# VHH binders against Protein AAR2 homolog, part 12

Target 1, 357 residues: Protein AAR2 homolog, of Caenorhabditis elegans (q09305)
Amino acid sequence: MGGALPPEIVDYMYRNGAFLLFLGFPQASEFGIDYKSWKTGEKFMGLKMIPPGVHFVYCSIKSAPRIGFFHNFKAGEILVKKWNTESETFEDEEVPTDQISEKKRQLKNMDSSLAPYPYENYRSWYGLTDFITADTVERIHPILGRITSQAELVSLETEFMENAEKEHKDSHFRNRVDRENPVRTRFTDQHGLPIMKIREGYEIRFQDIPPLTVSQNRVGIEYSDRLYRLLRALGGDWKQLLAEMQIAFVCFLQGQVFEGFEQWKRIIHLMSCCPNSLGSEKELFMSFIRVLFFQLKECPTDFFVDIVSRDNFLTTTLSMLFANVRDSAHAGDDLKKKTAQFKQYLTNQFKWDFNCD

## First folded at step 1 (VHH)

Design f05 (framework vhh_5c3l_4)
Fold by ESMFold2-Fast, scan of step 1:
Structure f05 (fold): chain B 357 residues (1-357), chain A 121 residues (1-121)
Amino acid sequence: as target 1 above (357 residues)
Amino acid sequence: QVQLQESGGGLVQPGGSLRLSCAASGFTFSNYAMSWVRQAPGKGLEVVSDISYSGGSTTYADSVKGRFTISRDNAKNTLYLQMNSLKPEDTAVYYCAKDFSGEYYWSFDYRGPGTQVTVSS
């Protein structure tokens, strides 16, 4: 980034930016924010010139899974994280209001140890995150304050015993055996393997959206009731659904979190199967197309090949969306036009075929 | 129907200031990100600044960073652009736009008629 930025831009970012102090993080380890990652130097202590708004910070020690967090920075904010070498994670440190001025003086003495935010990518980052607010982060972010690419898993039996001591003593209740399959119990699958789930407090708190159907036809599919239930769970604020779609995408792309990829697909599929809501939720569908446009534009080419080569998910699902909007008696001319333009854009840029009815 | 109406343009000397306004109607203003876009004579469109629906996130073109400030008043359905330290290079027609940012420019349906800004001595 060196000397590429004009002096007036550097001055602006210095005056209006936020700071992240990331103390005690090992040298020669991966550290990243938004689109850029690098290996930390011997003097690394954090970041400066962070634009106000939501950002995703992530890191990994050689061979360890990525760990990160979302934070909505305010202008001039100082956020402090401390690396704990024993637990191999970071911990929060609150800065008392009466100590803010002292911390700002300390930052001036550490300027050479603070990496500047990679502002050259900020417009792209804005396009991926403009629906995300502080409320979105609070709603979805894990209670324990970190997102890991490798989930912290616990067996259903272990979690059940932690939450219900009385049931633990009743082996018939705890280890109930399926009479039709003697190796299957309440806590094991049909093959006798433990049923695993993410440990409480570690889960990304996504909305519960039904899983995808692998053998699905366009004919007869109508999920508007599911969409309305989801919107009701979000307080009627459709912008929070798109914010969740943006968080899921970033978790997958930058955080390497598989559950983010699954939630992103579930949202796209749901939105593509709601012909009866295209009129009543026009604003949502218009903004959904814009969100998806920026996400697809920012994906690496290898990512598209992997998605398409597996179950042809995007081409199949978006074909349903395009046909539903085209054939709708409820969608207005503006939504139909924007959807047709988006289809044309994807056909021209990615050579995808959407005429497989 | 979506309507956007810009105002506040005019002739100003280098180093001067102008405040542009955009009155929005025909849609729920508080649900959409908004942009200021400009076009200088004989040049293409340049996205000057973007603001999120809540006002919590803003972006600026390198050419205007530190000099221009985008803001919004969701209660008044109005978008603003405060332009300070104006340069001759800022001479352009300025447009208020909905759903317009970067490569999403193929969606031109949601922009106003524009307001002329001329920076000259």
Scores: ipSAE 0.431, ipTM 0.776, lowest interface PAE 3.5, mean pLDDT 82

Design f06 (framework vhh_5c3l_4)
Fold by ESMFold2-Fast, scan of step 1:
Structure f06 (fold): chain B 357 residues (1-357), chain A 121 residues (1-121)
Amino acid sequence: as target 1 above (357 residues)
Amino acid sequence: QVQLQESGGGLVQPGGSLRLSCAASGFTFSSYDMSWVRQAPGKGLEVVSDISSGGGYTTYADSVKGRFTISRDNAKNTLYLQMNSLKPEDTAVYYCATGLDYSSEWYFDLRGPGTQVTVSS
């Protein structure tokens, strides 16, 4: 924001903005919302003056992986999370609607323990998330309500034993599990290593998107049929594809989630390989360029040193996009102009060369 | 550590069929695009088929299109390649590989030990 908010709006947001209570979180630990993170003080209990809309909250203690969540805040909402120091994660607590006014009165007594939302970065955050809706979050967010920077893996043997213990929790059944002589060969691969999978409920529920790899010539690739199939899976709502691109990017940039980076790349690759749909899906492609522009503008200077240069992904993939739009008989002048401006911006800002090898 | 183990190769007559399997462990299989890559005697690597992380999108090399079918079972961390109407030209070592990017170097580092397929009378 940079001082752009009038005092009357600041006063309004103080009285009507949303609250996040983050109880029991350790001091001197990383806590972040959207564009900004900081080290917590001893009195930290959460946030105040949160604008309505989608936000991403994340945290980490010591050298532990980041853990976070997306939430669509309503005006005046009070969201409560409780930190569990033993498990190094948080738990949800819902506030009944009939208790909201009483909770707001209690929060006024805690005002010095609540950090204000960092409004100076709100415009940048909005530019990264303007396609994300409550429905997007509901569709993609892990069932267990949290996103971790490292995949939570479990062995098939461990999962079997946990489920067997859960089955025996109630004394109603006489089920028996042979824990003394488990059939270990059922839970190992052909090399004798444990078979691993994502622990149930921890997966980010991204859409299935066409792979980055190509088994045929990279020249002449045409994936419009796959784009149309994906759009059908999204109920015909192309804005949900860009919302997913934005979720994936935020997961990668703020959440440090590598799966988000992979999904983001798949979307860029798909959009770069659809020359036959450039006319019929003009609004999608125009908005895609805008979304990608804001994302690349917000990348840290060191983003491209290790990760992008290793993959050679953006220069190769975007050169295909630029050539496809330039050479299209069906892309309108507005899309051609916007794409050429974007190419020039990337060439000037990052010194990238987009000529295909 | 990423571990990929192929199986199902063997000797088959022209026109025959084989089904290859790849057991994956040590990584989040359901989050990765997967590929089948082959190397014929004295030739370089050829990517024969790719499949998306959720299994809904596939590609095939022109040499195998209409004859081979790639599929995956994310509940079992297993990748499959159904090979029909096999030709002598399909003789190769077949590798399971992660589809993280389209540089040849990544396929070399993220593939299994391979399974031999020989198509001969």
Scores: ipSAE 0.062, ipTM 0.625, lowest interface PAE 6.6, mean pLDDT 80

Design f07 (framework vhh_5c3l_4)
Fold by ESMFold2-Fast, scan of step 1:
Structure f07 (fold): chain B 357 residues (1-357), chain A 122 residues (1-122)
Amino acid sequence: as target 1 above (357 residues)
Amino acid sequence: QVQLQESGGGLVQPGGSLRLSCAASGFTFSDYAMSWVRQAPGKGLEVVSDISWSGGSTTYADSVKGRFTISRDNAKNTLYLQMNSLKPEDTAVYYCAKSEYYDIGSTYFDYRGPGTQVTVSS
């Protein structure tokens, strides 16, 4: 697929492409979908020719953090979001079923105000998201319908005051709180610092995977029980684990969400420490290598300098994966060949050394 | 450098069978997924079937499921499509296509052959 799209794909999108109306969004502000972002013009009202399937939409006003969402578009769908300039976020606007035909007629009249989906990068996007389904998005997406690049943190004191205001509806409530006594002992940690947590409804609902430890010896590490527990939590659907890996990666790379980066690393580490599962979960491990290949292939060149060279995470963790597969009595020849090929690809393309124990 | 050459097309009566072959060269055939893609007169490209690098995974378009069988011989660098119970609607140019990677489903074809014509007519 070179610079120009095949006529077959263009024709398909004219007939089956979806629409996103993003109403009231300010001009000269960042707006993006998948691989591409731009500054909005005066006439901007949304997107046309969106391929069916999952996409990530994001935007930023002035110097504010990126805010975005995942959505699984159906053929010919019209999704409507309305920008709220006061809260600097977006809200859903339902299109009544009986008004869909009328909305489609209106779209023809506003065609010049709709930016076309950047198809130049669609194949690469599909390779990064092919395990993500509508069910994946529903499971993981924050309850409040948006993903923010900076964590929406609140102090326990602020949460307490907000909840108390809801209960009392009293404009004088804050003046009743003892500022010296309960605040100091209730809302601060042992060092006198405010206790912070992610604001309710803003958390990305990733699976609970234990955090990485600073020092790990490859010898004796076996986390297959953790993998089996995780797969059970996902209803036995190993494809949902890879879908979560893909969502975490997109959240980090396009959404600039740190928690996405942490979850992506936790999944890679878990998968690299399960020698006893290599036979029973062969399809998962084969597909894991494929997902990781596309992720590493599509990363900007400076991604590895900034993220890998400082922490040496990928070289250390993937060295464990490669040794575990190579030395396994349970892994079949196909997984061993695939893993060796992936190791060779990384060595040739990135000059990484996986023989450092 | 990458070369794909289809053969085995021709004229066949409805209900008949044909076996298409694709000879591959210029790359390590056993490391890549392969597909058969067709274009009927006046229609766009349709992916008929794909097969993973090892032959362990295959998919088929609903229009051909149960009638066509994709297979590969990695020792001979050859891809096959066995077409049974052919219908007039199967009339198309059939292309052998190379995936950019080993697995089926989500990859674009980075190369395809010149095609072989299949005509189903009485």
Scores: ipSAE 0.000, ipTM 0.274, lowest interface PAE 12.5, mean pLDDT 80

Design f08 (framework vhh_5c3l_4)
Fold by ESMFold2-Fast, scan of step 1:
Structure f08 (fold): chain B 357 residues (1-357), chain A 122 residues (1-122)
Amino acid sequence: as target 1 above (357 residues)
Amino acid sequence: QVQLQESGGGLVQPGGSLRLSCAASGFTFSSYEMSWVRQAPGKGLEVVSDISDSGGSTTYADSVKGRFTISRDNAKNTLYLQMNSLKPEDTAVYYCARGYTDSWLEGPMDVRGPGTQVTVSS
């Protein structure tokens, strides 16, 4: 007895779903979309029946770091990606329209080479990505069109030399005003190692949120002004902040991207330190709790072994959130109830302590 | 008395549209997350869509995403479901529900209306 879909539904999904053709990708290699990854077979040429909307595609060969991308699929779209075995990444060149048209005519004959989208996890994927739009992807996605788990790094010295070369060619009349007082810049850290940064065009274009430089418990922490500045930078669209939180989490969880983990933590910390905004931004905070609940629900307890202890980032930061909401005169009963339920869930599921012992 | 009453169901041809309404009474409608759930013949309950108390956040089941739109009018204590590009597979009794089914944050669906029948047939 199988769980096969009715033929009429399968036919509808085949006609209205999107396709990803992934040409030249080696067999016995990792390929994934959203919640599911598998090893490719010899006949693997891509995916069929992809629901319209935003999805995250990723892959790796051997034990190499994951490479992926977000794409907003339209109904019936055929996205063609070619693998470059020399560079071990996607080809940058857009596939010509005539080749796409030829592949479109061949789709019926390629059906056995196309894996169906894993619908069993789509509801969970939607809950994890429901704030992400095509505009979110365009705003945040790296200029070079791919996300790598091991970022392409360049030294500050190399960047300085490249910029100096460009400046001489592109800005012939530009001079340093103070040639008598040259500024000295260090290119090495305290251990004598080169200072590294993500190469231009490879960076995920997250909003600039101040990092957690010192996680000391300070009385009277209040970051509502920082939240207001961030919302202003997002055109007043608080949904884009939650969309960015969702992109950061997917980059971390599926993409294995450390930068996504850091941005996710920065957003949680900011949202946990804004007691004066709980009334005026109630809709944002209600939705934030919902987003975070679905994110944490998808993580096994052992995945967060470093944060399941009493003094970890999440227990410390969410303790601040819970206290701020509980003690607020402006949060309203609905936010207080939802937050209390969330606290109970985390206490029961992860056995975290959010109170003094 | 907490009550939910659906309306707007009926017989429609494939590709057609229907707009469902749910009138809420006996509670502060603007303080609750609301959902549309359906039960197709021979099937269990499926959560179709949910909407936050303010209307600022919505989610949809994969089966209806891009075709259905949930909305609410807190001044009129009314929940709506705009259903476009209807398919035979959308044939079901549609229920308005207070809270989110299968969400522990909102608790189980604690109030549901009597339902409205939607039949998509040629």
Scores: ipSAE 0.000, ipTM 0.183, lowest interface PAE 12.9, mean pLDDT 78

Design f09 (framework vhh_5c3l_4)
Fold by ESMFold2-Fast, scan of step 1:
Order: structure tokens, then C-alpha cells, then sequence
Structure f09 (fold): chain B 357 residues (1-357), chain A 123 residues (1-123)
């Protein structure tokens, strides 16, 4: 009834739980892990009893855009982050091997300053992240160790100037660039607009999947070649594709990252346009439907205000998936049955219409 | 390739006990969480208990807390459910399930479950 943790789980978490020390973070600011966020108190120094596995930590100062990170916690790990008030971001601090025992002693004395992991939502969190591994995080996570909800955009010209000044330590660099008229033409597109890109080290390293295009020919849409190229880029590990889908969704849902939403849609569209792969990649498609089911269950209801129209991305794209599976000579009975059940669930839960005219 | 086979069901009087077993094959048993799921006549699926791959973490539905105990033997690829103080309301087909997360799908969802074993609590 109560949702109180059984003593054996509490004991397990104390013996195997990880710690996050988040030092110097301002009080009355948003801090979150996985499903739960709260406003920090004056004593807040981090988290205790974090289950081993992947988690997403995020924070926000005075309604500023969220900043966060993924980390695959090992049993008993102590992760240390320090908040920098000037840059309004966190910095990694490694615990020297010879200081681990001392840090563990300090943690016992800081127990009242450490918030426990919100275990009541852990099953739901596991359902959103069960394909994500340490390898997934290392592959996708930004080089600078943080994910920002607003894209850190920079013009090619600005980045070039910053990097050149840094490398050459040359106070006259700008004079040389200004003199070289041909150099300026490399920083603008064919329409004369500045070329913008995500600042180096801030990009989430998602696989390069072609952008969504409006298709007027549903019959004959076939992207199995794109899927196979993508699987090869992932070392033949289809589970890493679903792991990337889960990273993208969490970045979008918890991190408020628009690039995550775009990558999530690209993966769904790709999976919905591969009729020739339904037999050979049966396990991938079965698991894809499960992953998507849990993701749609966790979306806020107001999120579906635009999504419930006949023109929305999900109804259009999943209509293609459902018809492709239904009409396939290569999809097995298991996949056809589970896809039909998924269609029925979405129709009942969200009142969506998947009829293909 | 996933195969699950339940056993141990039967007829028992109220207040009695039963021990269910599930033999698993076709996957690395020790790395997956396992569940016991039941379906009473005319009702949807109810997850009664979950256990982590290592066996160190368990959860129970409020309806069975204090009466049922889930356990596993990873060396034998076998999942168990010890059911004590059985009530007529526990009458159901009991399924062993891999990826208990599928139960969130409800009666229309998929699961990697076995054929089930019938438990009837009646005089």
C-alpha cells in the first residue's frame, strides 16, 4: 500500500548504492535525477543510494535552461561534481585512489546532506533506459561532459577566430583575416547567411540519420539500406540503435533538448520505412515496439495536444509501420500480432486513427 | 528462442501453500529481471512479484505482500514463487515472464511468458 521500501532493498542500496557529490550548488535551485526534480535546500550536497546503472542528472538555476549529464554508476562509486558560479556549470573532479577511503568516511558524516535516490520510480526509469550501457554513454555523450537544453551555437567565423587566437597567441590575427577576403566566403552559405553549427565539444554525438522529409508516396517507401548502413556503423549491434533512441528520448523528455526530439523522430521514421527488414531484423522490431510503448506511456498528456491531430508525426509515421507489418510477406506472426496489439493500445489510450487512405 | 515453462500449480484450500517453479531457456537468465504475473477469470494481467537478475532486489504487489516470496536459482535457470496463506482471490493462471516491463501494456500487450500454471484456491 504505502510505497515504503522493503528493508532488504534498503540494505541492498546501502551496500551497493553509488554516491553523487554535487558541491557548491546554489540553494533554492532545481536539481533532478531521472523521474524526480526538486528545489535544493541549504544543506544539499548530493545523492546517496543510487542504483548501479545509467542515470540522468540535471539542474537549472533561476529558470535558466537545464544542463545535465548521463553517467553509468558502478556499485559503491563516488562521483564528484563541483558547481562553478561564474560559468554556471559543473566541473568533474576525480577522487584520487589514495583518498577514496577518506571520502567514504566523510560521506558517513554527510548523510543528512545527501538526498536518497527516488526509488519509487526506478522501474519506470529502467523501462526507459534498459538498452543504454556504459558504451552507449561514452559513444553519444558530449566531449565536454554535459548536455545543455539550449543548443550552444556558434558561427564558423567566430569559431575560426577563437581557435586561431588560442593556437597562435597572435594579437594581429584579426588583421590578417580581415585582409584575406577569400577567407570570409568560407563562413557564409550560398545565400550570404552565416553558417551556424553546434560549438565544438557540446554536440550530442548521435548517429547521422537523414532528416525527415514529407513523403507523398507511402507505397514503395523503403529505407532498409539506410538501416543496414546504420547498424554497420554501430558494429552490427542493433541494441545500440535502441539505446540511442532511449538516450534521445531522455534528452528530450528530462533534458528538454530539442536535438533529442529530432533524433527520436528520425529513428522512429527510419524504423517505420523498412518493410524489407521486418523478417531479418525481427528481434530489433519487436524490441523497438516495446521501447516506443514505454516512451509514449511516459509522455506528458499536454504533449499529445499537437500529436493527436491527423497530421501529427506519430499518427502518420506509425500508420506506415502498421501497414508495412500488416502487409508484409516476410514479417512473422509474432511481430504482426504484437504490432496489431500496439496499434489497438494506442487507439484506445490516445484515440488515434491509423487508417491509411 | 526464449522458452519459459511453469509448474507447481494445483487445487489448494484457503490458508494453504503452493510453490511455483519456472524453467527458463534461450537467454542468459542471470542478466534479466523476472516476474510472476497472474490473470484471474475475467480480469486483466496483474504483476504479483519481480526479482532482479542477481536476486538481491524484489518487489511485490500490495495484494500479496507478506504472503508470497519470489526467488531464483541462476545456476539452474529457475524462478520460484512461494505462496503462503492463500486466499480465494489468489485463484488465477500464473505466468512466468521475462521483461516484466511488458505487463505495463495491459491485457493487449506482449510478454515473453510461459503457457501458465493454474492455481485454484477453493474448498
Amino acid sequence: as target 1 above (357 residues)
Amino acid sequence: QVQLQESGGGLVQPGGSLRLSCAASGFTFSTYAMSWVRQAPGKGLEVVSDISGSGDSTTYADSVKGRFTISRDNAKNTLYLQMNSLKPEDTAVYYCAKDSLYYEWGSTGFDYRGPGTQVTVSS
Scores: ipSAE 0.000, ipTM 0.202, lowest interface PAE 13.4, mean pLDDT 78

Design f10 (framework vhh_5c3l_4)
Fold by ESMFold2-Fast, scan of step 1:
Structure f10 (fold): chain B 357 residues (1-357), chain A 123 residues (1-123)
Amino acid sequence: as target 1 above (357 residues)
Amino acid sequence: QVQLQESGGGLVQPGGSLRLSCAASGFTFSSYGMSWVRQAPGKGLEVVSDISSSGSYTTYADSVKGRFTISRDNAKNTLYLQMNSLKPEDTAVYYCARELGSYYDTYSPFDYRGPGTQVTVSS
């Protein structure tokens, strides 16, 4: 599309596109959808002409971490979100249907207050999210309906006290439990620091993939059994693995979520260490290369040069992928050709050296 | 490859006007929000004005609201700042800046700035 759309398309999308009404959000604050963000003006009340499908909405007030959510928009849908200025997040209560109906009647009068969806990037957004479905969002999205860039952490002791007090409805319960010296030692690590975890309902529900460890030897690494176990956990649907990779990527790049970056790296590492699966999972590997190509193509070049220098995780891990595909007796010519083209693209665009062994 | 080059600065009397331009190259200009940022002598950076990628939304610092107008021409890869009713307090180096939501785990309101153009408001 690039830049200005034809008037016919603008008219069509105005009639058939979805709406996000974002009520009470402060002016001069960051608001974003998909790959784009901007500062809100005093008239800002939301978005119009949102293409049907999955989108990621995020926002931040000055000095606060980003807060966002994924939503699968239906044609003509009106999603209403209210901002809570006290808690500095979205209202937890669902907007009543009578208020939605009232806003629907007011849409024409609100048009000047609604930003149009940034269509100049829609093709790129589709390339970053084409495996993500409503089912993917339902599976992965936090139970509390929002994704925060800073992990909402709670100590094990605090969580225990909150849960116990809630069950007993006893405001003095904490005083009694606090007297239990042996119980307190259960909530600290070996260094005496409080054991922290993500507060219940805030966790992004990614699949359990083993953490990355510094590999001292690339020879003999074979994780096909781990891949097959993961695919079984996803009901045999390899497209859901790539959908999760796309969710993780959007979470770290747009949402600034550390856990998204870790999950994205774990998936890339796993896919790069499965030489015995290259034939049997050909469609998965072909599509994986395409997904990763679009992800790296859409990142600013300076992002990877300044933050992720050469000989980092990507260079090392993708060197393993390229060697495994090149040397495979089981990978077809089409996978070998696409992988070689991808390697050439990365070498030319990012000046990365994949001949390190 | 990313280049931002400002022009249009100079010496002007109080109450006068200047129009700054920023020529952008090496990236898809229409895909990025843009800012004008200034630094007065002995002061920190101040974001003067922001404009969305499409040009549909603009913001202004309270110090310049009603006097300055930001605009862009995506067909020409050019950002503009029309400065009217200039005050001595507007004396600063003015930078054209590309907005990026984040580098991973860091908030950066802009990832690239031009070399700047000097604006001096003096009698």
Scores: ipSAE 0.000, ipTM 0.100, lowest interface PAE 21.1, mean pLDDT 78

Design f11 (framework vhh_5c3l_4)
Fold by ESMFold2-Fast, scan of step 1:
Structure f11 (fold): chain B 357 residues (1-357), chain A 124 residues (1-124)
Amino acid sequence: as target 1 above (357 residues)
Amino acid sequence: QVQLQESGGGLVQPGGSLRLSCAASGFTFDDYGMSWVRQAPGKGLEVVSDINTGGGSTTYADSVKGRFTISRDNAKNTLYLQMNSLKPEDTAVYYCAKGPEYSDFWSGYTFDYRGPGTQVTVSS
């Protein structure tokens, strides 16, 4: 990159890269993969030369909220999606194994309709996604196969009525239930407003991490038991926790998904409140700092600086992390060195002050 | 253009002391971790000591821990290595080394540039 690639590399990418056919997608609409998005032309039918590995594809029509998906592409894979104009979403189409060669021939004939993967930013993309695997995507991705930037919300009462009506086939069920004050109270929050939730099948299946309970530093916070419980839920695979952190970050950065941002913050807060596990989970904490470093390089300089509030999430939470590592009797010299270097990098790049207790 | 120039090497008797200095230019010194690395005759490179950007965090190879002290003066763009209780085994060419860009650091690189080196010989 930075200009024309050598023909030998282009040939290699073409022969070993994956393909995405995105059929029937409207022209003059936003389409993107990883770091790049563009307005589609009249001839657009998909992507070519996609590197093997995890990628995030997203699109939007007429300024509608982004919709997208993660997929782990294998070398030479052909993934087919068909756009549905009525539902304004996409559907999967499977390519039978015995038709792969014929499909490859068709792709050669439509090469001018396929946009090449934007390779200039691939190294940065790899740094944001190197813990994500096919298993991570399978575990977290919504059941309906798509991630939406604007959450598809439904009231708790509406969901209850839809489910109950289907079970009983009773046209009067809704009217009878609505007459009961105890049932009505169940469906409202503390202010009497309808309780809203993400529609079934649209939810990103993140691990349940306790909500943020404090927005400032507090001496004596210790959440190692919560971390160990989370790691057990992940089958003891700490790399899956970092993979989830990476999925959450990409959902927020590229997918514009609020839930991704919230889960990302919950993971950072949890990792910053575990002084008793710094020795036993050294590899996790070392890798956590590396993941966070690459993520913060992609954020705008002022992204988490709140100039009108006393507390800023990152400065407050990372101050706890830095103090916990510095003061640990059990953290090794390598973790202490890496953490101190990261603190200094953030201080130099963002002018953040981490000396608040 | 990155430039690192070491000084302070020489011949010293066992048990003696030397202070190495490294003058840095051509990059924002304050933004990079720095290292001292050495190469003894017929041996590979050994990282002797590392120091972070602010000087508050240091590490040492087991072979020199308790005897050597790394420090930096960011106002002068200068890196130092105070070497005490020198042993014949410390005989080597000592290189001042600039740490890599932070992204390269995570790839296992210990440094991306080094100076021409200064000879330290410890003998009677």
Scores: ipSAE 0.000, ipTM 0.158, lowest interface PAE 12.7, mean pLDDT 79

Design f12 (framework vhh_5c3l_4)
Fold by ESMFold2-Fast, scan of step 1:
Structure f12 (fold): chain B 357 residues (1-357), chain A 125 residues (1-125)
Amino acid sequence: as target 1 above (357 residues)
Amino acid sequence: QVQLQESGGGLVQPGGSLRLSCAASGFTFSDYWMSWVRQAPGKGLEVVSDISGSGGSTTYADSVKGRFTISRDNAKNTLYLQMNSLKPEDTAVYYCARDYEGSTYYLGDSAFDIRGPGTQVTVSS
């Protein structure tokens, strides 16, 4: 199972490890935590020996999209989730303080039904998540407590009608509005298709960052004002921006969430277009390179293979970052050195060319 | 060959101060970011502070910001952590670690392997 762990680590995990009970989850279905997923057996009831800190748990049944959640586990914590077969999702089951001792007794009787956390990948996981805190999870996680790989969308018309029914629970009024006055034109796009949005409570609450645009002839791009506005929205805590970058990346890589990939790209593009802030936000840029290094190290190798196009988003955007830092009058020698070392690493490891037109 | 050795830990009363040192050998110290990482009893690893190769850039965990100061002396190959206004919550083994952007990007086979052996800090009255 990946080799024997040192006794010191096993002892530490027995004393400090957390538990996840995932009750009623179907046999022969995908279940995963962090870097590892597997097909569940008939006795599967959850996980044991989870290291304290932030983890991403995910699952899927046959033909259904992946769903998951982030949780900041405390030492010895018992988290309980239960599967709802009808809705094909999980629900929270809170354990009252006075019942904790009974749950601990039940855990001892279920030990053979609990899979151990996959420690062989924990150091890599820590490197992907070390800026994420409980506050980060609380800020970003969907209100309904789960992240879905396929967004649950609702039409603007359907949302309007649902809200009208809530405000006026008179069935006569509801039927009258729905039948006699369809509001088709207001709720359709330029192609006559319904305008869709993420259903309330399902959205991942990322910061609003303008969409990225890629152009070979860009000159004089400067987004430091956008960065300063974003940092202000985060209470001046630049570490929360990197934590959000880490959440977005995990949502993309492990959660298969398209919006996570888009947010991750938006953050990288923003950070790559701020030459005027390289001195004033030095700590942020130094740590940004560190975060990105760990993320790129963990990407699948096929992710970077260009089949029909030479320039992908990363090579184009990071070329801008490298040029901006190299040419900066404000960036210190340490940031320039760290950035040059990172560029050298990517060139050697992935054979990327950052000096092409 | 590559070695990190912490010192300066001990027993201190709440509100007190300690200065930790880490002696580095076997690599070009000024080329690497360095970190202080701690592990409190019954808790996971926490990155406390990072410092750039030149010493010009630093980061701190929210739990220690304003109380701890990281610094380095590249001529002596030594990393420091000045810990002021110590709290019982700061009780931990403190480890010195070399950052990943150097020549070696691998930290070992274990999630808990830290390159230095650590120094114990106990804050109690």
Scores: ipSAE 0.000, ipTM 0.199, lowest interface PAE 12.8, mean pLDDT 78

